# VH-VL binders against Large ribosomal subunit protein uL1m (MRPL1), part 24

Target 1, 266 residues: Large ribosomal subunit protein uL1m (MRPL1), of Saccharomyces cerevisiae (q04599)
Amino acid sequence: FFHTAKKLYADDYKPAAMSSNAPSLTKDQAKKRELKRLVQRKAEAKRPATASPLYMPVTKALRYLRAAEVGRPQSQQTINLTTLVVGERGTAPLSGSVTFPKPLRYIKIAAFTNDESKLEELREKYPNHLIGGADLVAKIKSGEISVDFDKAFATPDIVPALQSQVARILGPRGVLPSVKKGTVSDDISSLLQESLGSMPFRQRGNSISIGVGKCYFTDREILQNIISARAAFKTAVDNQKSKKPNILSKTTLSSTHGPGIVIDFA

## First folded at step 9 (VH-VL)

Design t40 (framework fv_lacutamab)
Fold by ESMFold2-Fast, scan of step 9:
Structure t40 (fold): chain C 266 residues (1-266), chain A 123 residues (1-123), chain B 107 residues (1-107)
Amino acid sequence: as target 1 above (266 residues)
Amino acid sequence: QIQLVQSGSELKKPGASVKVSCKASGYTFTSYAMQWVRQAPGQGLEWIGWINTDTGNPKYAEDFKGRFVFSLDTSVSTAYLQISSLKAEDTAVYFCAREFEWGRTHYYYMDVWGQGTTVTVSS
Amino acid sequence: DIQMTQSPSFLSASVGDRVTITCKASQDISSYVAWYQQKPGQPPKLLIYWASTLESGVPDRFSGSGSGTDYTLTISSLQAEDVAVYYCQQYDSTPYTFGGGTKVEIK
């Protein structure tokens, strides 16, 4: 089933609308042919995912992809998402970034600042990480919170408190924020984005492709990453400010050895 | 079996405080955030906020900032909702609910719910 | 805040009927919508998430559809045990918000 499904999906990337132009066509005939193919691709983009013979609900798709990767090394167990993009010639490629709820590479961080507005912003955006000011420093000093984070960041305003209260705890573990290590910045949000892996995406040709998980992730974790990718792609479309923006089309999940499976996404 | 068990009903006078507990079992407590939702008598559901069970970081809806406080006792896998200076308008069933958290919370739904704790505030 | 407008607020139908409940968001919520079933004296139970994904253990007569601002929960063949209040919920942004609920009763 896997190989047949993958072959059928590959054929879907070469529809009649994408066939090459005859070299003897006039420029006017070539333009009319291009417009007809664009109309066909736009119509295909509007078809519901369930119309595809390769369609499955995400959870069923994940079951098939995991089965294809049984016994493979973890490095080969990546689940990829590919979205076809339809647009007029001359429209800028879609680009942006996705912050996954479940990063493909896990890193737990701590972030320290005395700025209340930054604390509120960071706690909302990074709730699964250790975010705080003097209160967090005090909890680490008391032993109420264990040092289980991989890296720590701070704004300059809290560095004196870190040095006086918890340097003896964090220093030996190699996680004390410092200017020398590049872990202290007034723009702490940029440092966290870099460290946590805000994943950039960029349209290449007629598609966007990104990894959304590992086979050993739970269905919930992969689904939430897919949802985040969907939101980011739609935001990129909305931000084009073009008279004829790109549109999102057929989206598939795949793995190294598994089939391409169509999912409900756009 | 994954389960959230909440404390029993409370009858309080205006101005008192109440602390509702939510004890988790059957899963790793610190791997899932705990969300709180209330339901006033005969009314619909209203989201209060959530707390990260590993870091202790809370997030409150604007209407619930101040008198509502989330806390944890990880040694017994229990989350708490404390409401201070109780008002008649706080009369409701309070639910805790589990959600897997890994990054942004606003992408998540609630898969396991506690049975609810009725808090009645009357003179 | 994102407002979720749910309709109808009440419906009465016969066993075997096809029932539809709609939910309209005040802005595009990108299919970050869940549906819950609540029976009297019980907590809500998750039925559907991501607009159309059925939760494990939920009967296949329940389905969700929609995109953008408009979402629908469908019960293809209503059963006696489906008597409950149904709520939609957006989780596109905090604060999470619920629809007003739809009370489903058997005739």
Scores: ipSAE 0.005, ipTM 0.407, lowest interface PAE 12.8, mean pLDDT 83

Design t41 (from p1 with heavy chain T28D, light chain W50Y; framework fv_lacutamab)
Fold by ESMFold2-Fast, scan of step 9:
Structure t41 (fold): chain C 266 residues (1-266), chain A 122 residues (1-122), chain B 107 residues (1-107)
Amino acid sequence: as target 1 above (266 residues)
Amino acid sequence: QIQLVQSGSELKKPGASVKVSCKASGYDFTSYAMQWVRQAPGQGLEWIGWINTDTGNPKYAEDFKGRFVFSLDTSVSTAYLQISSLKAEDTAVYFCARDLEWGKSYYYMDVWGQGTTVTVSS
Amino acid sequence: DIQMTQSPSFLSASVGDRVTITCKASQDISSYVAWYQQKPGQPPKLLIYYASTLESGVPDRFSGSGSGTDYTLTISSLQAEDVAVYYCQQYDSTPYTFGGGTKVEIK
């Protein structure tokens, strides 16, 4: 409400240092409050997930989330994972990518190689994708096959043909295989396996959110994706090379219309 | 492909020690706990315990405390079961198995090793 | 410790028959029960977890049911490849305990 100022009639010496603008008490109090909240959040990160009233084992959580999505379109039946992150001010946000054993979205790929044994292997493993050598390059050049694939990969032996014949077609779409993009490898089978499950993540504010499955996935497929996400998040923490790294805290599982359920994670 | 590959069969005398290995591949070793189960000849399955592969913290069933010791070498994604002061009654096939769910309250085994036969005979 | 009592210990049936195996816990295990199949010379294979959830890759003829202390594994139409020993296991509390097993054979 009110304050009263009293005038002092004292003849006191005031050194030059007293004329400096010192930080206000309010700023010091704000810093102390911020530190106290950080200490509290770090302590909460150490509590077991089972202490939460919203805790469920993942298999039970998935049962509830699937029930909430009954009758919804498949595009809206995503299971999301959100992990709270505790860090000191100035610590870099976590980012990276996770490779899921069960991808959430079908992507159509094209794979190019002159190696007949690799063509046979890839056609058996990826029958719904575009797999070919010089013949496939020629069909793309002629327009017999439309560029409706999301990513393309190649072995080194066919890269010159791609650059000379279809670079002007694939380049503008961002799907021309190149060493710089990491889409060219002699071990193309491993490259495809890694690429067909990869999903980026980035910390926004105090959390990381990522899709880990669809309601129509099996519990096992979703659990393995959750475990892959956990490994990737821990790798991102380790990669900070910081003396005060970010701490992974409370993790919740949710669906488009379902509740947030706390699970074991960090 | 996710695999657990165990060491070969062992024939030991009473009082000896044995160390069974279980090498994991195809997954992040420290993200899943490892359980141990045994099966005596002509008998059913018996749970020995589990070990947290991240922390190294073990848990044993009461009957297996003392002589049975779990350990890890995370650099090679391998878990070990050591049995000291072997007795004839320790003759069994020993299995390692991976936990599907991470969390101390809810463990079940989705991937199993092929088993290691340990025979204790004088 | 929680005791798991499994019955029958032996079962002989014909291809196409419905087979039921039961498992009784000495206390309420809140559906934390798994079922495993073991063929001669092989490790156990997970079939069912959380009482009724079918493991990926396991044929639809296998199903689990039950709650509280009483649980069942059902094979709706027995196939020759189903000859094995079946075990229930509780994972509600440590030590995790197995049933005695049920050996299923074809007549």
Scores: ipSAE 0.016, ipTM 0.498, lowest interface PAE 6.6, mean pLDDT 84

Design t42 (from p1 with heavy chain S31R, light chain T53D; framework fv_lacutamab)
Fold by ESMFold2-Fast, scan of step 9:
Structure t42 (fold): chain C 266 residues (1-266), chain A 122 residues (1-122), chain B 107 residues (1-107)
Amino acid sequence: as target 1 above (266 residues)
Amino acid sequence: QIQLVQSGSELKKPGASVKVSCKASGYTFTRYAMQWVRQAPGQGLEWIGWINTDTGNPKYAEDFKGRFVFSLDTSVSTAYLQISSLKAEDTAVYFCARDLEWGKSYYYMDVWGQGTTVTVSS
Amino acid sequence: DIQMTQSPSFLSASVGDRVTITCKASQDISSYVAWYQQKPGQPPKLLIYWASDLESGVPDRFSGSGSGTDYTLTISSLQAEDVAVYYCQQYDSTPYTFGGGTKVEIK
């Protein structure tokens, strides 16, 4: 069962011909045939996932994927979600971010700003992270707080203080906020959200792919992440404000050594 | 804190109707299906059905079709169970419980309401 | 409908004893089994899901095992607070069905 499923999905995700290459047709005939194929792909997108011979309920799919990854290093035990997207010519690629209830990796961050309102908001939202202004810079300089965070972010207003007071501490560790590294922004909240469990996604070709968990996560944790991904993808479709929006189509779960398995999604 | 809080006990006469509420808090209501389970006095657990909180589509066990109706008010994160034409045999504690709904891959019940006792007597 | 036959209906054991409860499905349910604990006057509480996975916050003296049609809940060292009725439940197909329950009491 594994070999057959993988072969069929590989062919589906990397088709030899994505569009018509019929040079003997007139331009009008070629356009009409492309439209017919688009209509067919839209119809196929609306077929229930259960119609696929490679369909199984997501909980059974996870069991198969975990079996395929037994004994493998944890870094290689990622479960990936791939959704095909059907759209008309001229429709922008889907993009956005997903905030997972169960992040695939935990990162401790530090955030620096002189803005009192931003400090209050960030401390309430990120209580387990290092949030502060000149006070936090002083505590790092004195050694009262150890540099055990993985990344640091700042608003432009505190960058001079960081450069003058703690550059020799944070610089060698690669965590000094800088404009060049994209770790300085007036919209610091968006930067933190992207770094702390928010996973960006962008349509590449006709698909969106994102990691949704590790094999050692529970089924429930993976399902919660898949539900979050679905909500984010649907929001991206809605945000296009188009009368002919992109359609989310066949969705597949896979792992490094496991089969590609069709699941209910859109 | 994740909670399901149900409405208070009801004492009804045969032929009346009752509407039990189940208010969710601490999670995104529409990400989890709501299941309903009953327990007659001194008896075991009996599954009534579930409702998809995103679509509103219900599924009932055969014995509960007709008089039992699930509904939702997503604006207040509340699910309802209505029982019409009450019979003495409907006397039971009615529980709501949260289940993950993902496609047709339904999951176990991880969070339960405290139960609503419905007593039907003349 | 899938029938879940649970045994024994009642057991009385001493603190520290190993307690075993069994559940038999009328057809293969592919490990889609959960176990619940219900204390008097309280709602059921999830203990085990996916036949063997322990729910967060549940003591590790509880364990589940089995496959196909035969499943078991084990309490390795019974404590006074474990006095309750225990139920198995299949969630392989609707209607979801429960076992008849096992009442566990201390001697």
Scores: ipSAE 0.013, ipTM 0.496, lowest interface PAE 7.6, mean pLDDT 84

Design t44 (from p1 with heavy chain Y32W, light chain S52T; framework fv_lacutamab)
Fold by ESMFold2-Fast, scan of step 9:
Structure t44 (fold): chain C 266 residues (1-266), chain A 122 residues (1-122), chain B 107 residues (1-107)
Amino acid sequence: as target 1 above (266 residues)
Amino acid sequence: QIQLVQSGSELKKPGASVKVSCKASGYTFTSWAMQWVRQAPGQGLEWIGWINTDTGNPKYAEDFKGRFVFSLDTSVSTAYLQISSLKAEDTAVYFCARDLEWGKSYYYMDVWGQGTTVTVSS
Amino acid sequence: DIQMTQSPSFLSASVGDRVTITCKASQDISSYVAWYQQKPGQPPKLLIYWATTLESGVPDRFSGSGSGTDYTLTISSLQAEDVAVYYCQQYDSTPYTFGGGTKVEIK
C-alpha cells in the first residue's frame, strides 16, 4: 500500500509531463503558456478531493500515517498538512497564524508589566515562563538573564522601560513587544493564552505546509487543529482583498515517513 | 471537559409541542455537527438527523421530516430539537450527540448527551 | 437506506469468555462502522470507530474487525461490567442506520 500510494501521490502532486516556459519564447508566447497553465491549475483546484486516487477520509489517513511511524522517535512523528495555492504571478504569498487547540511544541514566553496584581496572577498561571516588571528588564539589560524565550509580551505601562533599556537587545531578535506587532495589551492574560497555541504559516512557492499534530495525538486533537488551520488559511485569503484572490487547492496529509494522502479541506 | 447537557424530562399531551435543548461545553461548538437520535421504550437506536452548527443547515431522516425541527443558538453553544403536534408514538428518550462532518467525509458520534425523556400521554 | 443486521440479538456467556458480535450491511460501507455500548439508564458510549480503531479510554479487551459488508466486535475476555446492549452503526451515507442491538448477559 505505501509504495502504490506514494507513486500515485507523486503523479498527482508533481505531473511528470508538465512543460515549463522556455527563456527563448517571445513575451507573448511565454504569457500564453503561463495563462494556459494557470487555467489548468484553477480547473484542478475546483476538482473534488474525492476524485483523487489518493483520497481517503482523515481518520483513515491518520491510521495509515501512524502505521508508517511505528518505532520512530517522537521528533519524527509529526503529521503535516500541505495545501496547494493557485494564484496569478505577482500575488503576495499567503501568511498568518493558526491558534491550535492542541499545540505541537512548547513555546517559552516572557511577560512584562508594572502591575503587581497581574504579576502575581501570571506567575501562578505560567510558572515556567519569564514574568516580571522593571526588575526583569534590568536583569536582561545586565545579562543576568539570557534571551532564550520565543516571544515576549507587555502591558502598555512598561513599554517605555523596554524601549529605553532593552530595545537594542530584544529588537534584533524580533521579540521586542510592540503595539504594531500586537504583543502589547492591558489584557495580557488573554494575549498569553492565545499565543501559547499559536503556529505561524507562510506560503512557500505554490504551497503552505504546517504541522497539525503528532502521531500520538488523538484523531480529535489532530482534526481540531486541521479545522483551525482551514479557518486561518481562509482568513488569509480574505485579507488579500484582491479582485483575483489566491485559491486553496488540493490538500494532503503526510508524516515524516508515510505517504501523502489527499483529504477534504478547501 | 467535553460535555453535552440536555434539558429535563417532559410530560406532554397529544397535540402539544416540546423543545429539547442540548448545551455543549469544552469544545468549539461550530466545528462539530450535532446529531439527534431517539430510543423508544425497549427499542433500539434510531437516527433522526443532524444539523451543521456552522451553517445551520439541517438534514432529516425521511420519517422525521415535517414535525421535527433542529435549531441552534451559537451564542450559548446550544442545539435544539422541537417536535410539534406530538403523538403517542413520539414517546422516547431523545439524545443529542456530536459528530464530525468534514467535506464529503462522515464520522462517528463520540460524545453523547444524557438523554431527555419525552412522554406523550393523555 | 443501508440496513445493518446484527447477530446474535442476545447472548449469554461466562466471565473470561471470548464474545463476538457480527454486523452485516446491505451494501459496501467502506469500513465506516462505529460500535456503541449502552448500559441500562445510560446514553450509548463509543467503543470503536472506522471498524477497527479503539476509542480512547476503552479497555483493550474490545476490538473491531471487518471490511466491505461484514464487521465484528470482539470482547476477548468478558467482564461483569460488560453487561450491556451493543449497537453497530454505519456512517458511510445518510440516513445513518443502526443495527438492532445485541444484549450481552453473564451466565
Scores: ipSAE 0.014, ipTM 0.487, lowest interface PAE 6.2, mean pLDDT 84

Design t54 (from p1 with light chain Y91D D92Y Y96W; framework fv_lacutamab)
Fold by ESMFold2-Fast, scan of step 9:
Structure t54 (fold): chain C 266 residues (1-266), chain A 122 residues (1-122), chain B 107 residues (1-107)
Amino acid sequence: as target 1 above (266 residues)
Amino acid sequence: QIQLVQSGSELKKPGASVKVSCKASGYTFTSYAMQWVRQAPGQGLEWIGWINTDTGNPKYAEDFKGRFVFSLDTSVSTAYLQISSLKAEDTAVYFCARDLEWGKSYYYMDVWGQGTTVTVSS
Amino acid sequence: DIQMTQSPSFLSASVGDRVTITCKASQDISSYVAWYQQKPGQPPKLLIYWASTLESGVPDRFSGSGSGTDYTLTISSLQAEDVAVYYCQQDYSTPWTFGGGTKVEIK
């Protein structure tokens, strides 16, 4: 089945990528060829997943993928979802975020605010994370607390203190809160709730690829994450507001050592 | 030369079993799915199913589930169709055929075997 | 299952005539249709796939057209060697289904 996985990805991705603008074609011939391929890919997007010899119901697919990953390190047990995207040349790539009911990874965060009521609320909700105000900023500056968190968030009122006292510490690590990164908000509680379960995605080439679970997750947990991914991808399509929107096509589940398996999705 | 060569005709009694072979040559066997199609005397074409030659995963049309079984011997580039508990209505020419191209996501039968006639008669 | 209705069931024409065979799907099949030629005692031969793409080695007098539910195979100038039964087939959804066939004869 590993050979079938290689054929599925190589044939679907590599021939499609290699099919644009053969060196011997005129520019007009290349345009006509691209239009014909686009029409074909749009037709493919309407084709039921069950038409594929590689189709399996999700629960059967998960059984195969788990078998392939037996004895592997936890970091290599990720189940990935890849959705092909059909779009016209020049159409913006799909992007957005998925909020998973079952997050794939624990992330340690730091949250900064000068507001005492917000500090009390956040410490109650997020006891295993780093929550503080000016005191926390001072402890990071002094080295009393190490920068071992994956992401940081702040209310606007403490941003000047962060910039003046710890920007040289947090900036190089990419964890300094900023308005541009969307890591600063007066409603920091809502921002943390949204961000802790949220995974960003962006179309690369003709596909979107995202992790949807670990082999040790239950089938229900993985399925719930797949459903959330589907909703997020459809929302991204709807948000394009284009006369020629991108179309979601064939979707596969895979793991590091397992086969690529076609599932019912779009 | 790309070719599919099938086994010879079979005459069987009801209740017997038959195994039709389809030997591929001139291409990489596991790169193309193998389709099975039958044609009853004087009738049209009817799709039985396909088998993924790399994974061995079969897909059968509903009417052919149970008595019809696809199998492979990749070491000799051969696909098999076995029909058990033969009935008179199984009398037909059975064809194997390969898909045109995996990577284009369309499944057309570009190369066909010559057909194997299976006659079920008392 | 998707039903493929093919017409006519039989036609007789002269060498050099334009011959048209029609295939109607019971639902939109998005151009996932192929055409096959079968001569007596022989397996089917692929002529056209994806509604209008001519298979390598097939004479250019054969062409396919159509979209949605309605598809057509055309032989622009019938030759004696074109005597055969012609079948359409959808590969949009399993099970793959074929039209009933059109028997083409020379007058």
Scores: ipSAE 0.000, ipTM 0.430, lowest interface PAE 15.1, mean pLDDT 83

Design t55 (framework fv_ifabotuzumab)
Fold by ESMFold2-Fast, scan of step 9:
Structure t55 (fold): chain C 266 residues (1-266), chain A 122 residues (1-122), chain B 107 residues (1-107)
Amino acid sequence: as target 1 above (266 residues)
Amino acid sequence: QVQLVQSGAEVKKPGASVKVSCKASGYTFTSYAMNWVRQAPGQGLEWMGDINPNSGGTNYDEKFQGRVTMTRDTSISTAYMELSRLRSDDTAVYYCARDLEWGKSYYYMDVWGQGTTVTVSS
Amino acid sequence: DIQMTQSPSFLSASVGDRVTITCRASQDISSYLAWYQQKPEKAPKRLIYWASSLQSGVPSRFSGSGSGTEFTLTISSLQPEDFATYYCQQYDSYPYTFGQGTKLEIK
């Protein structure tokens, strides 16, 4: 039952149903046909979500998606948001980033600085991450602390110590901070916030898909992430500064094994 | 600023009809459902129904079915609630209500109009 | 129709008190419950949605809890402006229904 609904949802990404019309069209006839299809897609984008047979209020949708994922591994219990995008030929695909109030994945970081005031601020804000100066560099060199972090950041003042003492340890693992990688800055707090909270999105074909939560998140956490995604998608549309910008259309929530459920979004 | 402004007080005789208006401003009128809730003097809140301003689709409490009609005019961002065949027990303050949170207000009600007093007496 | 029952119907309390109001649904409504505050001659104001989510601008002394059929609104340290009538409302299914209200009065 869920597989049938999921298949129906996938079909929404195809152009409006068109019979194979046998005679070859001239260039002008083909362009006129393309414009007619675009008009139809734009009209569909204006249909209220409640007109869809797959519509549910978002909170009810989450109940059904969680039921579909009972007994599944947590890594497979992701709730995805997919928004259809309507645009004219030649319009650039939408892209950007969204900052979720509740991130979907935990990333362990290391942050290095010789600035004592920054060390105090970062240790208070990120107590479960590796924060330190020359002392942390020495502990990594000695093997007292294992390199189990996913990303590392540094201020310029400690880069020489990193290069001389731990480059041969961190370099092969791809986590050595460098100016080239954008992981070195005097404003290290901004880099950490960008790295820990930011989720990129990019339009592929005629849709944008992004994970907005796990089944074990609260409805409030998922709803706040959906609201953040909506704001980010609308910002991406506004940033096009085009006379004919892309239009956000039908939006659905889905899970790995659950149905595609239409929600009120755009 | 999101506001809902309702029409003024009405005094009607039994058997008459009343039509209350609710003018919306500060948000996209067609994106949120509008609820109608009433409150008789000294009594609690009673949900009457809602309308989808985009489609015009309505849901009514069965108690009011056949007497209530909810409509809207998207050109002036105004919702209407008409109650016919009035009785003395229809004397109440009538509210329109919308949600400021995401989605349709029928998930929950947040922004309320100031209320319209309707008095039904001979 | 889903029946919503509040207890107590009337409550007397003093400034600084911890106050709890209970709401019971006649059937499972998950978390589709909101709480409203109404002062005399004013429209209701939403305090809580989704059983426990605090409305923006509402003081943190207000909190909601519960799921299924049993729900509670708590005011942790009652202030003079909190004396009002409180209503719960389910929005799980049509018709939407309210509790009968709890009037909170000065002791």
Scores: ipSAE 0.000, ipTM 0.400, lowest interface PAE 11.6, mean pLDDT 82

Design t56 (framework fv_ifabotuzumab)
Fold by ESMFold2-Fast, scan of step 9:
Structure t56 (fold): chain C 266 residues (1-266), chain A 122 residues (1-122), chain B 107 residues (1-107)
Amino acid sequence: as target 1 above (266 residues)
Amino acid sequence: QVQLVQSGAEVKKPGASVKVSCKASGYTFTGYYMNWVRQAPGQGLEWMGDINPDSGGTNYDEKFQGRVTMTRDTSISTAYMELSRLRSDDTAVYYCARDFEWGRSYYYMDVWGQGTTVTVSS
Amino acid sequence: DIQMTQSPSFLSASVGDRVTITCRASQGISSYLAWYQQKPEKAPKRLIYWASTLQSGVPSRFSGSGSGTEFTLTISSLQPEDFATYYCQQYDSYPLTFGQGTKLEIK
C-alpha cells in the first residue's frame, strides 16, 4: 500500500522540463508544490481507515490472511503490519522497540541474582530458561554450562561477580548484563517480561513494517500485539519532541501471499 | 443505533439447563467479540467467557468449564450462552456485552444487553 | 487468575466533590484495565479503557490513570447522575476479572 501512497503523492507534482530548451520549474514553484503535496498527505493521514475500499475489521482481515497461507510452512505464516509515515524533510526516521505480549519467536535467556526469593519466582515463571546466582556464574566459568542463550539479565547485586568471573566469556558474545544496555534492574521480573517479547522497528523510507503474529496465533494474541505496536509507534512520535513530528498514517495487515488490508490503527 | 436484545427471564430447577440468547443489531455482528458476564443478587460482576462471532472460537473461565457452551448464528446476528447442570448459586442476571472492535482506535464502544434473570430453585 | 482489589468498597460524597477510586492488580497488567459504571437494576457502562482512554460519549470529568498494578479513577466534579457502583476490570489475560466494586452514594 505504501507504493500506492507514493504514487498518489507524486500525482500532485508536474515534472520539470527535461532539457534547457524547455522551461524548468523554479525553486519557488517547486517549494510551493512540495508544500501542497505535504498538506495533501497530512490530510490523507487524518482520513478514517473505514473510508478505504480496502478496509476490513481486524478479525475479518485475519480470516482472509489465514486462508491465503493454508498449506504453507509455519515459518512463512507471518502476519505483518505496515504503517505509512508522513513527515517533513529533515525529520528523523522513527525507531524504537515493541514489547509483544505474545512473542513471534522463542529466545533463550539467562537471569542472574543473589536474591533467593527472586530465584524461586523466576524459576516458576521461566522453567525453560537459565536462572541462577553465584552457582550459575561458576558453572559458566567452568564450562559446565554453555553460553547458548540469546540475552542475559541481572540484578545489581550479582554484577560484580559477573564482571570478575565471566566478563571475558560473556562480553565478546554481547550478552554480559550491564546498566548501559538496560539489562540490569532491581526489578528483574518486570525486565524479563518486557524483554522476552521485544522487537525493534525502524522507519524505512515512508513506512514502518513489523511482524505482529503467526497465522496459528489466536485473534486475541495478534490484536494484543497490534495494540502494543500502536503504543510503541506513538511513543516514538512523542519522543521526537518536534513542532513538526512525523504523523502515523494508513496501516495495513498482510501476509506473504495474502492481500494488503487496511485496518484502524493510528 | 447499536443494540443488544436478550431473551426473557427463566425459572429452572436444579440440574436443568438454560440457554440465553442475545440478538445484535446496528453493527457488523462478526466484527466484535461478544462477552458473557453474570451478576448474582447483591454481588459483583463475574466474567464467564467470550466468543469470536466470525470464527466461533470461545474462551471460558475454568470455573464454568464443562458446564458452559457459547455459540452464535451469524445469519440472524444472535449469540447464545447455554449453562447446564444448574445449581441454586447460578441464580443471577446474565448479560451479553459487545467488546470494542479490535484494532479500532477512533471510537470504542461497549454495549451491553439488558440482562436475563435466571432463577434456579427447587 | 489475576485478582482485582478496589478501595474503598463504599464512598459517600457531595455534588461538586472530587472523588478518587483505586484499583490494584495482584500482578502486572500493563495498561489493560477498564472502568465501568453500574446504576441500580441496569447493565454496566464502560467509562474508560487502556487505563486512561475515555470512552466516546463519556463526560470529561471522568479520568483514569496508572499502569502495572496501581490504577485510579477520578471524577473531578461529582454530578447527581454519577452516584453508582464502579468496577475495574483487567483484560491482560484470561480469565478476565473484575474488582469487587465501589459503591458511591450521596453524603
Scores: ipSAE 0.000, ipTM 0.412, lowest interface PAE 13.8, mean pLDDT 82

